# Designs tried in a protein design chat: VH-VL binders against q9umr5. Part 160

Target 1, 268 residues: q9umr5
Amino acid sequence: SYKPVIVVHGLFDSSYSFRHLLEYINETHPGTVVTVLDLFDGRESLRPLWEQVQGFREAVVPIMAKAPQGVHLICYSQGGLVCRALLSVMDDHNVDSFISLSSPQMGQYGDTDYLKWLFPTSMRSNLYRICYSPWGQEFSICNYWHDPHHDDLYLNASSFLALINGERDHPNATVWRKNFLRVGHLVLIGGPDDGVITPWQSSFFGFYDANETVLEMEEQLVYLRDSFGLKTLLARGAIVRCPMAGISHTAWHSNRTLYETCIEPWLS
Short names: E, the ipSAE of ESMFold2; O, the ipSAE of OpenDDE; V2, 0.75 times the mean of E and O plus 0.25 times the DockQ between their complexes.

## First folded at step 8 (VH-VL)

Design i71 (framework fv_nofazinlimab)
Fold by ESMFold2-Fast, scan of step 8:
Structure i71 (fold): chain C 268 residues (1-268), chain A 122 residues (1-122), chain B 112 residues (1-112)
Amino acid sequence: as target 1 above (268 residues)
Amino acid sequence: QVQLVQSGAEVKKPGSSVKVSCKASGGTFSSYAISWVRQAPGQGLEYLGYIIPIFGTANYNEKFKGRVTITADKSTSTAYMELSSLRSEDTAVYYCARVDYDEFGDYGMDVWGQGTMVTVSS
Amino acid sequence: DVVMTQSPLSLPVTLGQPASISCRSSQSLVYSDGNTYLNWFQQRPGQSPRRLIYKVSDRDSGVPDRFSGSGSGTDFTLKISRVEAEDVGVYYCMQGTHWPYTFGQGTKLEIK
């Protein structure tokens, strides 16, 4: 009776990370079929996001076909960007709730412990040298690296984020917008204590300007131009914002209060 | 503790290619970037490009794009610089160097290889 | 490309006396993070270059305190407070702010 739930993991992640989330769903919505996709696990999560989109698309098609009443997506961190692209490229998706769990929707620009872990010899101001090269765009993290001090390079070199956000033109933009707008609810979750997603407001479509001042979603050109449907979704009442303080990046899928407040209400 | 050891001198004919190696010892090979710099006899230093081995990502000076390829083999902790379509003006000592970074910025190269003399003669 | 110009190109000095090398960039080297990526290297005869100074004025580990760097924007100076025989060699400034990274033409320091 409950719609199936599909879970898409993040960078260097696997299905095992979602054990607590599955326990919460089973407690509140017993009988829900939850599928955590075991694609691009671990280091394979570094593969280009368009490659990941194609692989995840192949995996979700049979699940959606078996659930004519619709499905829900829970997409964590980098996985939220994969899900955004899935909703745009699939002209036949039946997604009701798209739950984006601390995902860098406008990109990443941060010198965090996570970045030091991935690139111990690099800092945020220098990552543009790698990310905006052709080889850098062969790695997922560089597909959403958004340096506000090199916006010209981001717009020209980003093979993924600039295109799905409509910041650079693409022949399929109109079709992608139409497909994305079929989603029932866009549930945005994130918070100031995440410690990885920088700025944390990227999870809510906010981002740095050239002075590193955060501008919120309604001040972004992608919203004002309605490039992929954010303004239309907001007007329809389909965007849910659920910020929560006190949650670190690796704890979003294991916090009961967050689940009850931000996720549970959107599972039907 | 990182030391960089380069391959031996090469003599090449115009139009051929050369591949110079740079083997790292000490520290984690994937935790730093490797730059390539050259110096013609009696002349100054010229920056060719760099690679970050963990991702295999390389960036090249526009002057050498199309002719230079920088790669890394993590299993042998070795970076390579290959220069094709060699000309007499490519005669130089080629250096690899470790790129130093921290949370406060990018720095110049802090550890250098001993250099590899590449002579292009007809 | 940013052009780095050093002066003098030849610097004869007397042992124990101070020496000063100038480096001028064709563009400001202040990066958007507030740092200035100006480095100084020393190359002794027959040896690989060695980094002396990074970020204008920070001295590398093991570099004697008689070496100091200063400057801002487009004008930079490397000073040796008292030259020793081991200081003979060529000194290069290098900018790491603008791609591609570029070096000055070098200053040859020699004892007279």
Scores: ipSAE 0.012, ipTM 0.433, lowest interface PAE 9.0, mean pLDDT 87

Design i72 (framework fv_nofazinlimab)
Fold by ESMFold2-Fast, scan of step 8:
Structure i72 (fold): chain C 268 residues (1-268), chain A 122 residues (1-122), chain B 112 residues (1-112)
Amino acid sequence: as target 1 above (268 residues)
Amino acid sequence: QVQLVQSGAEVKKPGSSVKVSCKASGGTFSSYAISWVRQAPGQGLEYLGYIIPIFGTANYNEKFKGRVTITADKSTSTAYMELSSLRSEDTAVYYCARVDYDEFGGYGMDVWGQGTMVTVSS
Amino acid sequence: DVVMTQSPLSLPVTLGQPASISCRSSQSLVYSDGNTYLNWFQQRPGQSPRRLIYKVSDRDSGVPDRFSGSGSGTDFTLKISRVEAEDVGVYYCMQGTHWPYTFGQGTKLEIK
């Protein structure tokens, strides 16, 4: 039988968005128990990411306890960051495949079509003023805002992403790395036509330098110092990269070719 | 210079709702947050919540969650605070205030509205 | 919630003399960015609060230099070097480091 699958949605999203994904899983892996977590839906997805991590942790514990052979996580967009933290704070998680579906793993910085819709009167260059304040950090979007022109503010003010990525020291860092390294496979999915995640390479742990030139994962200090285990996972053969062109941000969970190519092989 | 002008005094019955407005002029409305603070007659200040208009998002003090709703209309540069299920203990002056983030300086309610007296009585 | 405790709560002062108000927080107010988000507000009778000081010691524009703030961690002080008649009112400390943001009880400054 197949391991249970737990799905964590993204920003301004809900369980309804995954109906096609559920159909695909049922077709290729019939009998799989799929739980789409119905927490922090819609505007509640703007709650601080640490609060969301706590809520999702409480929901996944009984699911993992019932599946001694392990579970799989499929985490979409912002949900991928929730799952990153979840895997670090849980001492005894039994996650086999962590499938990160177009998530801004190194952060977000950009004037994309979706962000212009969301922030119509503000330039990306000015969002650091709002996000890197104590009250700004009470909103999930700001927890992973990563302005490459104010990296000192990001490192000092980010209450979530800089800590989870090991870019700033934290007392729990060594335990978080140990816990994260328990994962069987880290499956990274994303692509250039996403239109929301900026730079799109953030889904693969790439990000802008101060000149807005994208540096890939292996050039990041986080990787080189192995701050939370990326270098160890890559050496172990546990990191899977699955980029795909032609897919917009809201279509990652409803594209059959994407599912068959990038997701299906990792659902044992 | 930024100014905040609030709506006029309200007298409400217990169990009803009140909606107070706060209109901003000067500066860019989306470049700052709007906080709401109340003060019962002869008592101290109590923080209700805030809204960040650029995100259209609000955060509430747990004490008022479920009863308070803070919204903003960028087209009119106006923030609103609605408080439902009113009790006599909600009788207070309600203030809006600007929160301007500056990496080199200012933070924490540098410009305040004139206040709106809300009286809850039978 | 962070508890902010002010002392004294009532402060009678002679015109021209100095005044001092203490504020203590139940937790450190140093945020991860290294800043301490401790503010001081003045409320004159019948008026809205007015911010005097932000980030412990920075004066707001238009605030006279006779007002000064100091402190670190959990212990903070507002000083008025020479009290003037216009200073009558209630003074509040406020922390913006930990949600929900909280105020001290207020210190009523009166002229003797």
Scores: ipSAE 0.024, ipTM 0.566, lowest interface PAE 6.5, mean pLDDT 88

Design i73 (framework fv_nofazinlimab)
Fold by ESMFold2-Fast, scan of step 8:
Structure i73 (fold): chain C 268 residues (1-268), chain A 122 residues (1-122), chain B 112 residues (1-112)
Amino acid sequence: as target 1 above (268 residues)
Amino acid sequence: QVQLVQSGAEVKKPGSSVKVSCKASGGTFSSYAISWVRQAPGQGLEYLGYIIPIFGTANYNEKFKGRVTITADKSTSTAYMELSSLRSEDTAVYYCARVDYDEFGYYGMDVWGQGTMVTVSS
Amino acid sequence: DVVMTQSPLSLPVTLGQPASISCRSSQSLVYSDGNTYLNWFQQRPGQSPRRLIYKVSDRDSGVPDRFSGSGSGTDFTLKISRVEAEDVGVYYCMQGTHWPYTFGQGTKLEIK
């Protein structure tokens, strides 16, 4: 029988968004128990990411306990960052495949409609003033806001992403790295036509330098220092990269070709 | 000039609920967060929570979580604070206040309402 | 939660003399961005609080120069260089660094 699948949604999203994904899984892996977590839906997805991690942790513990052969995670957009933290803070997770669907793994630096709803008069060049304050860090989008022109503020103020990426020291870093490395496969999915994740290469641990030139994962200090295990995972053959053009941000969980190419092979 | 105008005094029985309004005028309602603070007679200040009107997101002090609900109506530039399961110790003046978080980030509460006296008695 | 402790709680002062109020926090109020979100409020009898100082030492518009804030980490001071009759009221420190935001007990300033 197939390992159960746990799905974690993204910003302003809900379980309803995954109806097509569930249909695809049922067609190719009939009998798979799929749980789409109905936590932090809609506006509640704006809650601080550490609060979301705690809530999702409480929800996944009984699911993992009932599946001694392991589970798979499919984590969409912002949900991919929640899953990154879950894998680090859980001493006993049994995740085989962690499938990251267009998640800003190195952060976000782009003007979007989501930012206009939160801060109608702000633009990306000015968001660092709001996001890197105690008040701003009470919002999920600010937890992974990564302004490449104010990297010193990002490193000091980010309460979530800089810590999970090992870009700033934390007492638990060694334990978080050890826990994360227990994952069987890290499957990274994203593409140039996403339109929301900026730069789109953030889904593959690439990101802007101070000149807004994208540096890929292997050029990042977090990779070179192996801060949370990316270099070790890559050396082990555990990282899968599956870029696909022609897919917009809200279509990653509802495109059949994407599912068959990038997701289906990892749902043992 | 920005003003916050609150609803009038309330007298409530224990176990009931109260809903206080806070109407903003003279400024841009959606550009700021609105906080709620209370003060029991002769006592100090206590922070209840805040709301960001542009999307209705609220955060609550754990001491009041489950009893307090803060909402906002952007069309009328009005924030509301509802406190349920009232006890005599909830007798206090309740204030709304604007939190500036624009180009300067968070600085605290710079404009305050006049206060609403809520008396809880049998 | 962060506990804010003020001293003194009662402050009788002579007109024209300086006054000083201490505020101590149970944890450092330095946020990861390097800023310290410590505010001072004045509440005159029967009135709403009014913010005097934000970020330890920045004065609000319209606040007289005789009010000044100083401090770092966990130890903060509000100073009035020359007390005037209109300064009578209760003064509160407040931290905005750690959720939930908390106030000191208040210092009642009275003319003796």
Scores: ipSAE 0.017, ipTM 0.466, lowest interface PAE 5.8, mean pLDDT 88

Design i74 (framework fv_nofazinlimab)
Fold by ESMFold2-Fast, scan of step 8:
Structure i74 (fold): chain C 268 residues (1-268), chain A 122 residues (1-122), chain B 112 residues (1-112)
Amino acid sequence: as target 1 above (268 residues)
Amino acid sequence: QVQLVQSGAEVKKPGSSVKVSCKASGGTFSSYAISWVRQAPGQGLEYLGYIIPIFGTANYNEKFKGRVTITADKSTSTAYMELSSLRSEDTAVYYCARVDYDEFGSWGMDVWGQGTMVTVSS
Amino acid sequence: DVVMTQSPLSLPVTLGQPASISCRSSQSLVYSDGNTYLNWFQQRPGQSPRRLIYKVSDRDSGVPDRFSGSGSGTDFTLKISRVEAEDVGVYYCMQGTHWPYTFGQGTKLEIK
């Protein structure tokens, strides 16, 4: 009788990463149908986020159609941005809990150990040259690269995050906001020891100003203007914040205490 | 000044694969993308794909997806284009070209290699 | 995919006279940053293509000022104010706004 759960993975990831999460769900909510979407795995996770949104949309439609009582989404890292867009573009989604596991909701700006594997340390300050171009926007990482020192370029060139956050105007913005507001609960999870998501407060809609000082969600223009519904959701009591220290980026989906504290209560 | 130097002409049998190299000299290899474009004899230009070396992966034109692989080796400043399952229709001059992300936003193919003739015959 | 249509396909021109090549796209080439990523290339017989114009109207260094680009949205023009003998070749427009990037079919410029 539990609502089905749909899991969306992150950058350079696959469905295999969620085996512990599935064990936890089976222990606490036996009989839950959990579908871990096996799309855009490994290097394919670098495809443009709008392309990924379309592919995941096609996969979730039949699952949602078979579950009239609703479904839950658990979306990890980059996958949380895919799920953000899914909730906006689907005018008939029936998502109850959207559980965002350490996703860069306001963007990414930082060289971490994981990104240093992909980029030289010096690239943080120069990545804007590549990312804010039509060429760079064909790669998922650039779709949510948010350089606080070149915010004008981010606002004008971002083909994904600036649009889905309502930071730049889009003809579909009103419909996207209406669709997103259909969600039952927005559960935000993240923490200071993640080591990849920079700033870690991006998982809670906080982000750097031009001096790299973090401003929290309530100080962001997207919240103050209610661009896609955050202020409305918060007033409704529908936003849950669950920060936890001591958890590295690859451990969010395999930490039992995290699961029991932040995820389990929102699976009905 | 950046120069792109390509490998020499190839003659291949149908069903085989060809791997063309494009070596950059001058400039910083990782600061630009490398495009691959082909031109059949007497015909127009067709875009195959491009690689941004720092991401380590390429973006491919759907028409060639599954047959074309573009790679880059930063240590030798060399990009490669490999085309598999060759057909006579793949006979063409294959060009590499630089996409520069300079301060002025001049995106596009401003420096081209000399071209590599790939002939696919009986 | 964005279809790029050039006209004319064959352009015989008398030396010293102006030449004009049109390029039409099947959809707008304006990117979200307000820029239009339309390029013009020249290919002389037996040579690699050479970029003449980028972002509709910006001329590459070393390109003579007799070459100019104009247009907006879906309609673009390359103009040569006074054709010289060295201008013989095939001219291609190319869009870089929408993936996959596409070329026009080419316009062959000949001296008559």
Scores: ipSAE 0.464, ipTM 0.748, lowest interface PAE 2.5, mean pLDDT 89

Design i75 (framework fv_nofazinlimab; at its last look DockQ between E and O 0.68; V2 from the best seeds 0.00; counts 0 for: pae E 2.4 > 2)
Fold by ESMFold2-Fast, scan of step 8:
Structure i75 (fold): chain C 268 residues (1-268), chain A 122 residues (1-122), chain B 112 residues (1-112)
Amino acid sequence: as target 1 above (268 residues)
Amino acid sequence: QVQLVQSGAEVKKPGSSVKVSCKASGGTFSSYAISWVRQAPGQGLEYLGYIIPIFGTANYNEKFKGRVTITADKSTSTAYMELSSLRSEDTAVYYCARVDYDEFGSFGMDVWGQGTMVTVSS
Amino acid sequence: DVVMTQSPLSLPVTLGQPASISCRSSQSLVYSDGNTYLNWFQQRPGQSPRRLIYKVSDRDSGVPDRFSGSGSGTDFTLKISRVEAEDVGVYYCMQGTHWPYTFGQGTKLEIK
């Protein structure tokens, strides 16, 4: 009688990446219905995040409807941002545990293996030029690109992350906050050896200031203003922080110790 | 300064495909978007899609969904536009154009290729 | 899709006189960053389009100051203060705010 688990993959990824995670869940919680969503796979993961949110929303509605006791979300990398938005736009979600696996919750500012796969020279300082334009905002990476040296451009041009974080006003902000606060647990997972998510503390709502000094969640205006409910969730005891060293970006879904420590306890 | 040089004119039969190239010289190829725009004889301009080479994927106008493919080869600084299932209505000059890229941002297409005439005729 | 409507479509003008072209969009072109991604292009016979103006009113390098752009929201104007012979061609407005990006029908400027 375990709650169903819905898995959302990341950038340039597919359901195949989660075969070990499914094995672990089957071993510890036999009989769990696990659905790994095969939407926006591979290069389609570069589609605008709002487009991905709508597609994933259509896929999760019937799963949630069949599970009156609730569901769990496991959302990897970019998928964690998709799930953030899902929880905000769905006024009827019944998510118990939202498990965020190394997701750039405050954004990304750094060259990653994914960017270098396409371009071997660092573009970190220059990506703002294309990302903070209508052309760039049609690509998922630019939707959460957060250049701390051009924070005013990020706040004004980000069509996704600045809005779901409440960093820029939106007509639906009050409803999004109310919906997000229905989540039972927000489980944040990440670590210093990830090698892709930059800064790695973005997985815990920390981020660079203008001097590239990392400020943790409690120092962010998003938290202090309680823009979408982080302060309320923390006060409720609903935020779980599970940092782990020694895990590279592509290993979060296939490390048994990580699963047993950070994921297994939240799969009722 | 950046220059865009396109491949030569093509004559194609209905139902075939055409692949037009656009070679960039000067500047950093991967750092800007390359747009593809067409113009039928005596008609106006129509936007097909664009690619940002660093991301390796393109955004397409739904009107051409399933028929247009835009790619980029960073080693040769060349973008390509392939249009399949050609019809007589696809007869047009096809242009590539760079979306500007300076310290203030990206605002529109500042550098254009010379155009490639594609004629679809039986 | 955003519809861009130009007026007039045909513009005969006497050499040395001013000319103006209007462009109207079916929805606001103001992007969330406060910028309006409205461009004006000139296409001389047999040539590629060339951008004259971006962001409503900013002239590209090398564009003569007799060309000026103005407007806001949904209504935009391109003005030529003193038409010269080399200005003959078709002028297009284009919006880059809303995907898919769209052009006006074009205005053919001719010397009388």
Scores: ipSAE 0.761, ipTM 0.898, lowest interface PAE 1.3, mean pLDDT 91
Fold by OpenDDE, look of step 10:
Structure i75 (fold): chain C 268 residues (1-268), chain A 122 residues (1-122), chain B 112 residues (1-112)
Amino acid sequence: as target 1 above (268 residues)
Amino acid sequence: QVQLVQSGAEVKKPGSSVKVSCKASGGTFSSYAISWVRQAPGQGLEYLGYIIPIFGTANYNEKFKGRVTITADKSTSTAYMELSSLRSEDTAVYYCARVDYDEFGSFGMDVWGQGTMVTVSS
Amino acid sequence: DVVMTQSPLSLPVTLGQPASISCRSSQSLVYSDGNTYLNWFQQRPGQSPRRLIYKVSDRDSGVPDRFSGSGSGTDFTLKISRVEAEDVGVYYCMQGTHWPYTFGQGTKLEIK
């Protein structure tokens, strides 16, 4: 039998968005128990990410307990960050494949049409003021806002991303790294035509430097320092990168070709 | 200079709802967070919640058990605070306050509205 | 929730004399960014609160220099070097580090 699949949605999203994905999984892997977690939907997805991590943890623990052979995680957009944190705090998870589906794994510094209502051009450059404060950090978006021009504020004020990345020292860094490294495979999916994740390379742990030049995963300090285990995972062949062009952000979970190419191989 | 102007006094029956408005002028509304604080007669200050207008969702003090709803209209630079299931203990002056920020982070609630008296009585 | 405890709650002062108000928090107010989000507000009779001090010791524009804030971690103090008649009112400390944000009980300053 196939291992259970747990799906975590993204920002302003719900379980309904994954109806096509469920169909694909059912067709190609009949009998798979797929659970799309219906937590923190819609506006509730703006709750602090640590709160979400706790909620999702409570939901996945029973599922994992019933699946001694292991489970697969498919985590979309903001959900990818939730899942990474989840795997960091759980010392007994049994995740075989962690599929990060167009997730801003290295943070967001976006100014796209999709997010203009939230991040107008005039505000992108100034969002650090609100996000890197106690007031801002109570919202999920600010938890992974990564302003390359204000790295000091990011490192010191980010209450989520900087911590799970091990970019700021904290007492749980070693344990979180150990826990995260329990994952069998880390499957990173994203693409240049996403239109939301900015830069799109963030889905592959790439990100801007101070000049807004995109650097790859291997050039990032978190990799070089192996702060949460990326270097170790890569070394043991546990990281899979699956870039795909021509897919908009809201279509990653509903594209058959993407599913067959990037998701299906890891659901066995 | 930024100013916050609130709606007028309200008298409400128990069980009803009240919605207070707070209009901002003299600045960029989207750059602020708007906080709501109340003060019962002769009592101290209590933080209800706040909204960052561009995010569209507020952060609430759980003490109010979901009775408070804070919203914002960016087109009119107006924030709203609605309190439902009113009880006598909700009688208070309700204030809105601006939370502004600088390059070093938040510098807190520096501008306050004039307050709105809400009286809940049978 | 973080409990803010002010002392004294009543502060009678002679004109021209100094005044001091203490504020203690139940836990450290140092945020991850190194800032301490402790504010002091003045509320004159019949008026809205007015912020005097933010981040422990930074004075708002227009606030007389006779007002000063100090402290760290969990212990904070507001001082008035020379109390004037216009200083009559209630003073509140407030922490903005830990949600939900909380106020002290208030200290009522009166002229003897």
Scores: ipSAE 0.848, ipTM 0.931, lowest interface PAE 0.7, mean pLDDT 94
Fold by ESMFold2, look of step 10:
Structure i75 (fold): chain C 268 residues (1-268), chain A 122 residues (1-122), chain B 112 residues (1-112)
Amino acid sequence: as target 1 above (268 residues)
Amino acid sequence: QVQLVQSGAEVKKPGSSVKVSCKASGGTFSSYAISWVRQAPGQGLEYLGYIIPIFGTANYNEKFKGRVTITADKSTSTAYMELSSLRSEDTAVYYCARVDYDEFGSFGMDVWGQGTMVTVSS
Amino acid sequence: DVVMTQSPLSLPVTLGQPASISCRSSQSLVYSDGNTYLNWFQQRPGQSPRRLIYKVSDRDSGVPDRFSGSGSGTDFTLKISRVEAEDVGVYYCMQGTHWPYTFGQGTKLEIK
C-alpha cells in the first residue's frame, strides 16, 4: 500500500486549494491516505513562520506515528519553507519524499501577487526597511524576504530563512542538518512562468547575487559549504529537479501533466 | 512631516462598540506602521496592536485579540481601531502612533496622534 | 510578555538638580540585529507622549542634550543632568524587541 501524503499550503491559502491534487492522487494511487493540513488558513498564513512550524509539527506527529514505514510531504509555496524547517527541527520525522512545489527556498525578492494590488509599481527595493525590523519579522513574508542588496541586514535580522539555510551561525546547525539529511528524496518543482516566486530559481535553491544575476544551487555558498546538507543530498542522488514552463503560481497543484511528471513518481 | 489626526471623543454604553480613526498626512502610508495604545485615567500606557498598511494586516496583543479590530484604508491614509463588548474598564484615551521603518529611522513610535477619549458609562 | 519595571514611580526634584530614572526588563532587549530597542517617552500634563530617546541612548531630534540614556541587556537609565520646569511630567520606558511591546509603569517627575 502507499505511504500517507501530508499537504502543506502557502500564503493566503487554505486546504481547499488542493482539491484537484487530491483527485489526481486518488485516481493514480487509490487507497492513499492524504491529509491536507487545515492550519493557518487565509490571513493566519501571515503568522510568524516559526509559529506555523510548531503548529504543523503538532499536526504531523500523530500521522507519522501511525505510518512507521514513512510519509510523503507535498508543500506549496510558503509551505515548502515550513516543511523544510519541520525536517530540520524534528529528530523523529520519517519523511521519504519531500516535494517542494514552487517554494521560495532561497527567499523572495520581487513583487508577489499578494503585494501586486497594493503596489502598482515595484516596492521590492524598499521592503527591507519593513522586513528587517522586529515589527516586520512578526509577519511570514518578512521571514523569507531576501534582499540581495542588503545582505548584512538580511543575515542579522532574518529570524527564519537565514537560520534554516545555515547562513547565520547558531547552536542547532549540526542537529538540524542531521535531521534534514534523513529525508529520502528532495523533489524540487518550479518554472519560469510562475509569476510570483522571484527569482523563480529560488524553488531550486538558486538566487540573485548583488548584481541580480541568478546563481544556480551549485554556485550558492550554502551549497558549497553544505550548510544544511544540499551537497550531501545531491551526491547521494537524492535531489530531483523537475522544472516545467507554462504554469502560473496558482496552477501548480491543479495541472495534471505536472502531477504525472513531477509528483506521481514519488508517491510510493 | 507626518501628522496623525484622530477622531473626536466618544461616550458609549457597556456592551457596545467604538471605532476610532487616525488619519495620516505628510508621508507615504507604505513607509510605516500604525500602533494603537491606550491610557486609562491616572494610569500608564498599554499597547493594543499595530497594522502594517502595505500588508493589510494587524498584529494584536492577545489580551485584546477577541475584542479589537485594527484596519487601514490606504486610499485615505486612515487607520481604524474598533473595540467591541465595551466595559467600564475600557474608559481611556486611545492614541495612534507611527512606527518608522526607515533604514536611518528610530524603529519606535516617533509621531503620536492627539488622543481620543472613550468613556464607557451606564 | 516582557515586564518593564521603573523606579522610582514618583520623583520629586529640585530645579537645576540632576534626575535619574531606572528601567529593568524581565529579559534581554538585544535583538538578533545587535540593536537594543529600548525607548524613553515623556508625557507632559494634558499632552500626548513624546519620544525622547530610542535604541537606549540615541536622542531624538529637538530633545535637549541634558537628557541622556544608557544601559544594556536588561538594565537602563534615563538621566536629566539639570532639571528645568518644563521637564515636569511622566516618563515611560518601552521595549520594542519582543512582541507584545510593553511599557514601564511610568515615573512622575515633580518639582519640589
Scores: ipSAE 0.509, ipTM 0.785, lowest interface PAE 2.4, mean pLDDT 89
ESMFold2 (binder alone), look of step 10: mean pLDDT 88; pTM 0.911

